# Ledger of designs, part 1: VH-VL binders against d3rpb9

No score or structure here was measured in a lab: all are predicted.

Target 1, 107 residues: d3rpb9
Amino acid sequence: MVNEIDSESLSQRLADTEDVLLVDIRTPAEIAQGMIPDALQLPMHLIPIRMSEIPKDRDVVIYCRSGARSYQACAYLMQQGYGRVLNLRGGIIAWARHGLPIVAPEG
Positions, changes and structure headers below are counted from each chain's first letter, unless a header gives other numbers; antibody chains are not in Kabat numbers.
F, E and O are the ipSAE of ESMFold2-Fast, ESMFold2 and OpenDDE, as the mean of both directions, binder to target and target to binder. V2 is 0.75 times the mean of E and O plus 0.25 times the DockQ between their complexes.
Where letters were taken out, [cut] stands.

## First folded at step 9 (VH-VL)

Design e1
Fold by ESMFold2, look of step 10:
Structure e1 (fold): chain C 107 residues (1-107), chain A 120 residues (1-120), chain B 106 residues (1-106)
Amino acid sequence: as target 1 above (107 residues)
Amino acid sequence: QVQLVQSGAEVKKPGESLKVSCKASGYTFTSYYMHWVRQAPGQGLEWMGIINPSGGSTYYAQKFQGRVTMTRDTSTSTVYMELSSLRSEDTAVYYCARDFYGSGYEGDYWGQGTLVTVSS
Amino acid sequence: SYVLTQPSSVSVAPGQTATISCGGHNIGSYYVHWYQQRPGQSPVLVIYYDSDRPSGIPERFSGSNSGNTATLTISGTQAMDEADYYCQAWDSSTYVFGGGTKLTVL
C-alpha cells in the first residue's frame, strides 16, 4: 500500500522544520505555473534513471497535480526499496486549496 | 542546430559484439538524457535503455540486462551502446534519441540510425 | 510485461479525421507520448505528456489520455501524414512502445 500524507500534515511538518524532501513529478508546463517551495523537479518519466537522487533514509513526499500519478510513482519507488516515500494526497491542487505557498520554479 | 550523428552500418556474426556511437552537437551534452531504441526490419520500435551523460548512470530494459552497456565520453559529446553475444534477431536499425526533457523543452532529436546485420 | 495495444492499421480519406488508439491498463495514470515515423526516416515526437505539441507540429495533431485508452487524433488528414505511429509510456517497470499503427491516406 502507498503511504499518504495530506496537505495540512505536510505543512505542519515543514513548519516544524522536519527533514522532508518534496519531489514534483509534473510536466515543465505545469511547474511553470507554480510549484511547492524547494521541491526537487523530477519528471515522472525519468524516475527510473534519477531515483538515486531520492534518499532512502529520509521522508520523501512525492506530488503531482491531483495525486494519481504520484501514487504510481510512490508504488514503484517502494518496490525499489524506498520505504519512506509518501504520496501527497490530492496533489498540488489540494495544497493550493489550503492556501499553502506556491512559488515560481526559479524563485 | 541540434544534431545526432551515428556510426556507420555494420555486419556481424553471431556471438560477436557491436558498439554504436552517437555524437551530439548543437546543445549542452550533459543537459539531456539519451535513449537507445532499435527497430528490426519491418517491425516496431523497441526501447533498450537510457543514459544520463552527466555522471554516466544508466537504466536498461530488462530484456537487454547483462548484454547491453551504455557509456559516454563528455570530452567528445558521444554516447556509446554496446550489445554483446549477438544473435540473428539482433539485426535491426539502432537509434540514439535525445530525451525531450532538459533545460527547457527544445524538441526531440533522433540519430539517423545504424543498421546492424547479424548473419552467419 | 505491460503491453500497449494499437490497431495495426487505420485508413482515412484526405481531409477526414484519423484516430489512433493506444490501450493499456490504467494508462490514464501515466503520461503517453506519440511518435510519427515516415517511410525511411527516423521517428519524430508529435505529442508528449498526453496532449502537448512540440514546436513545429501542426495543430491538427492532438492527444488525449484517460482510463485505459490514450488517443492520437489527426484532423484534416493530409497525404503527408501517411506514416507509422507509436505510442510510448513508462509502465512502472520499463519504457514501452505500442506495436505501431500504419496510417494510410487514400
Scores: ipSAE 0.575, ipTM 0.856, lowest interface PAE 1.8, mean pLDDT 91
Fold by OpenDDE, look of step 9:
Structure e1 (fold): chain C 107 residues (1-107), chain A 120 residues (1-120), chain B 106 residues (1-106)
Amino acid sequence: as target 1 above (107 residues)
Amino acid sequence: QVQLVQSGAEVKKPGESLKVSCKASGYTFTSYYMHWVRQAPGQGLEWMGIINPSGGSTYYAQKFQGRVTMTRDTSTSTVYMELSSLRSEDTAVYYCARDFYGSGYEGDYWGQGTLVTVSS
Amino acid sequence: SYVLTQPSSVSVAPGQTATISCGGHNIGSYYVHWYQQRPGQSPVLVIYYDSDRPSGIPERFSGSNSGNTATLTISGTQAMDEADYYCQAWDSSTYVFGGGTKLTVL
């Protein structure tokens, strides 16, 4: 079963510590509309070949638009030995609904 | 204009190896992932694997693990796919295909295909 | 393991709308891409990321994906649209193609 974290809990955790890696698996077009600050951009279909960029010794929160795709991504990574990955419940939609920060991506 | 030009058709015997090349032009070679996909005669598409822009990382379909090797040569803008221990069911047209990621809305591009026939 | 199911064939009269389905369990949780392959030619990407259209692809091509079905829609179908169409998705382990659909323009 995939572990999940909600927007408010994630926001609080990010305020308390910097040891959480955010991974955005959305499309470039979606990311262009706004992203969660300091998130690593990693398209879902490239996860198998790029997962070495995802640490196993840190908590990693993966998010997409609504949480559906990132849930599957987390499930895959768990099968690959990643025990500290979490899915952002509700995705960036829930994040934005709670009024939490969204920024334009770096060029 | 983006072009992927593959090597010519080959005839192989069971147990031999094939190595297909894919020469890329018209874009920044080191910015795009490359896929290999094959298609047996009259059949559908089958994904084989992917190689990253630098050539330092690959990911293969489980079916071909241990038998397939993908490499790329930056100096010649060429990607290679080698398949060993060939069998008759490996008879297919082999395609290289540039991944759409990094291309925005330009889409991906495919080579013209390389027919490899495996027969005793 | 994970299977994408397409109808083997679809027929449409010129000018009519063709619809090709791609069924998969919870396929809406994956990005789906669509490829067109005309006889004797290499595949061409016509839809990616469920509904995005590459430059050069006519606007009559559109895509959607939700629940257990992704759909490729071709409005105002033309003779040149006669081809095999394949859906593709990453199933959390490998890249999977549908079996392909032969679109015939009557």
Scores: ipSAE 0.837, ipTM 0.936, lowest interface PAE 0.6, mean pLDDT 94

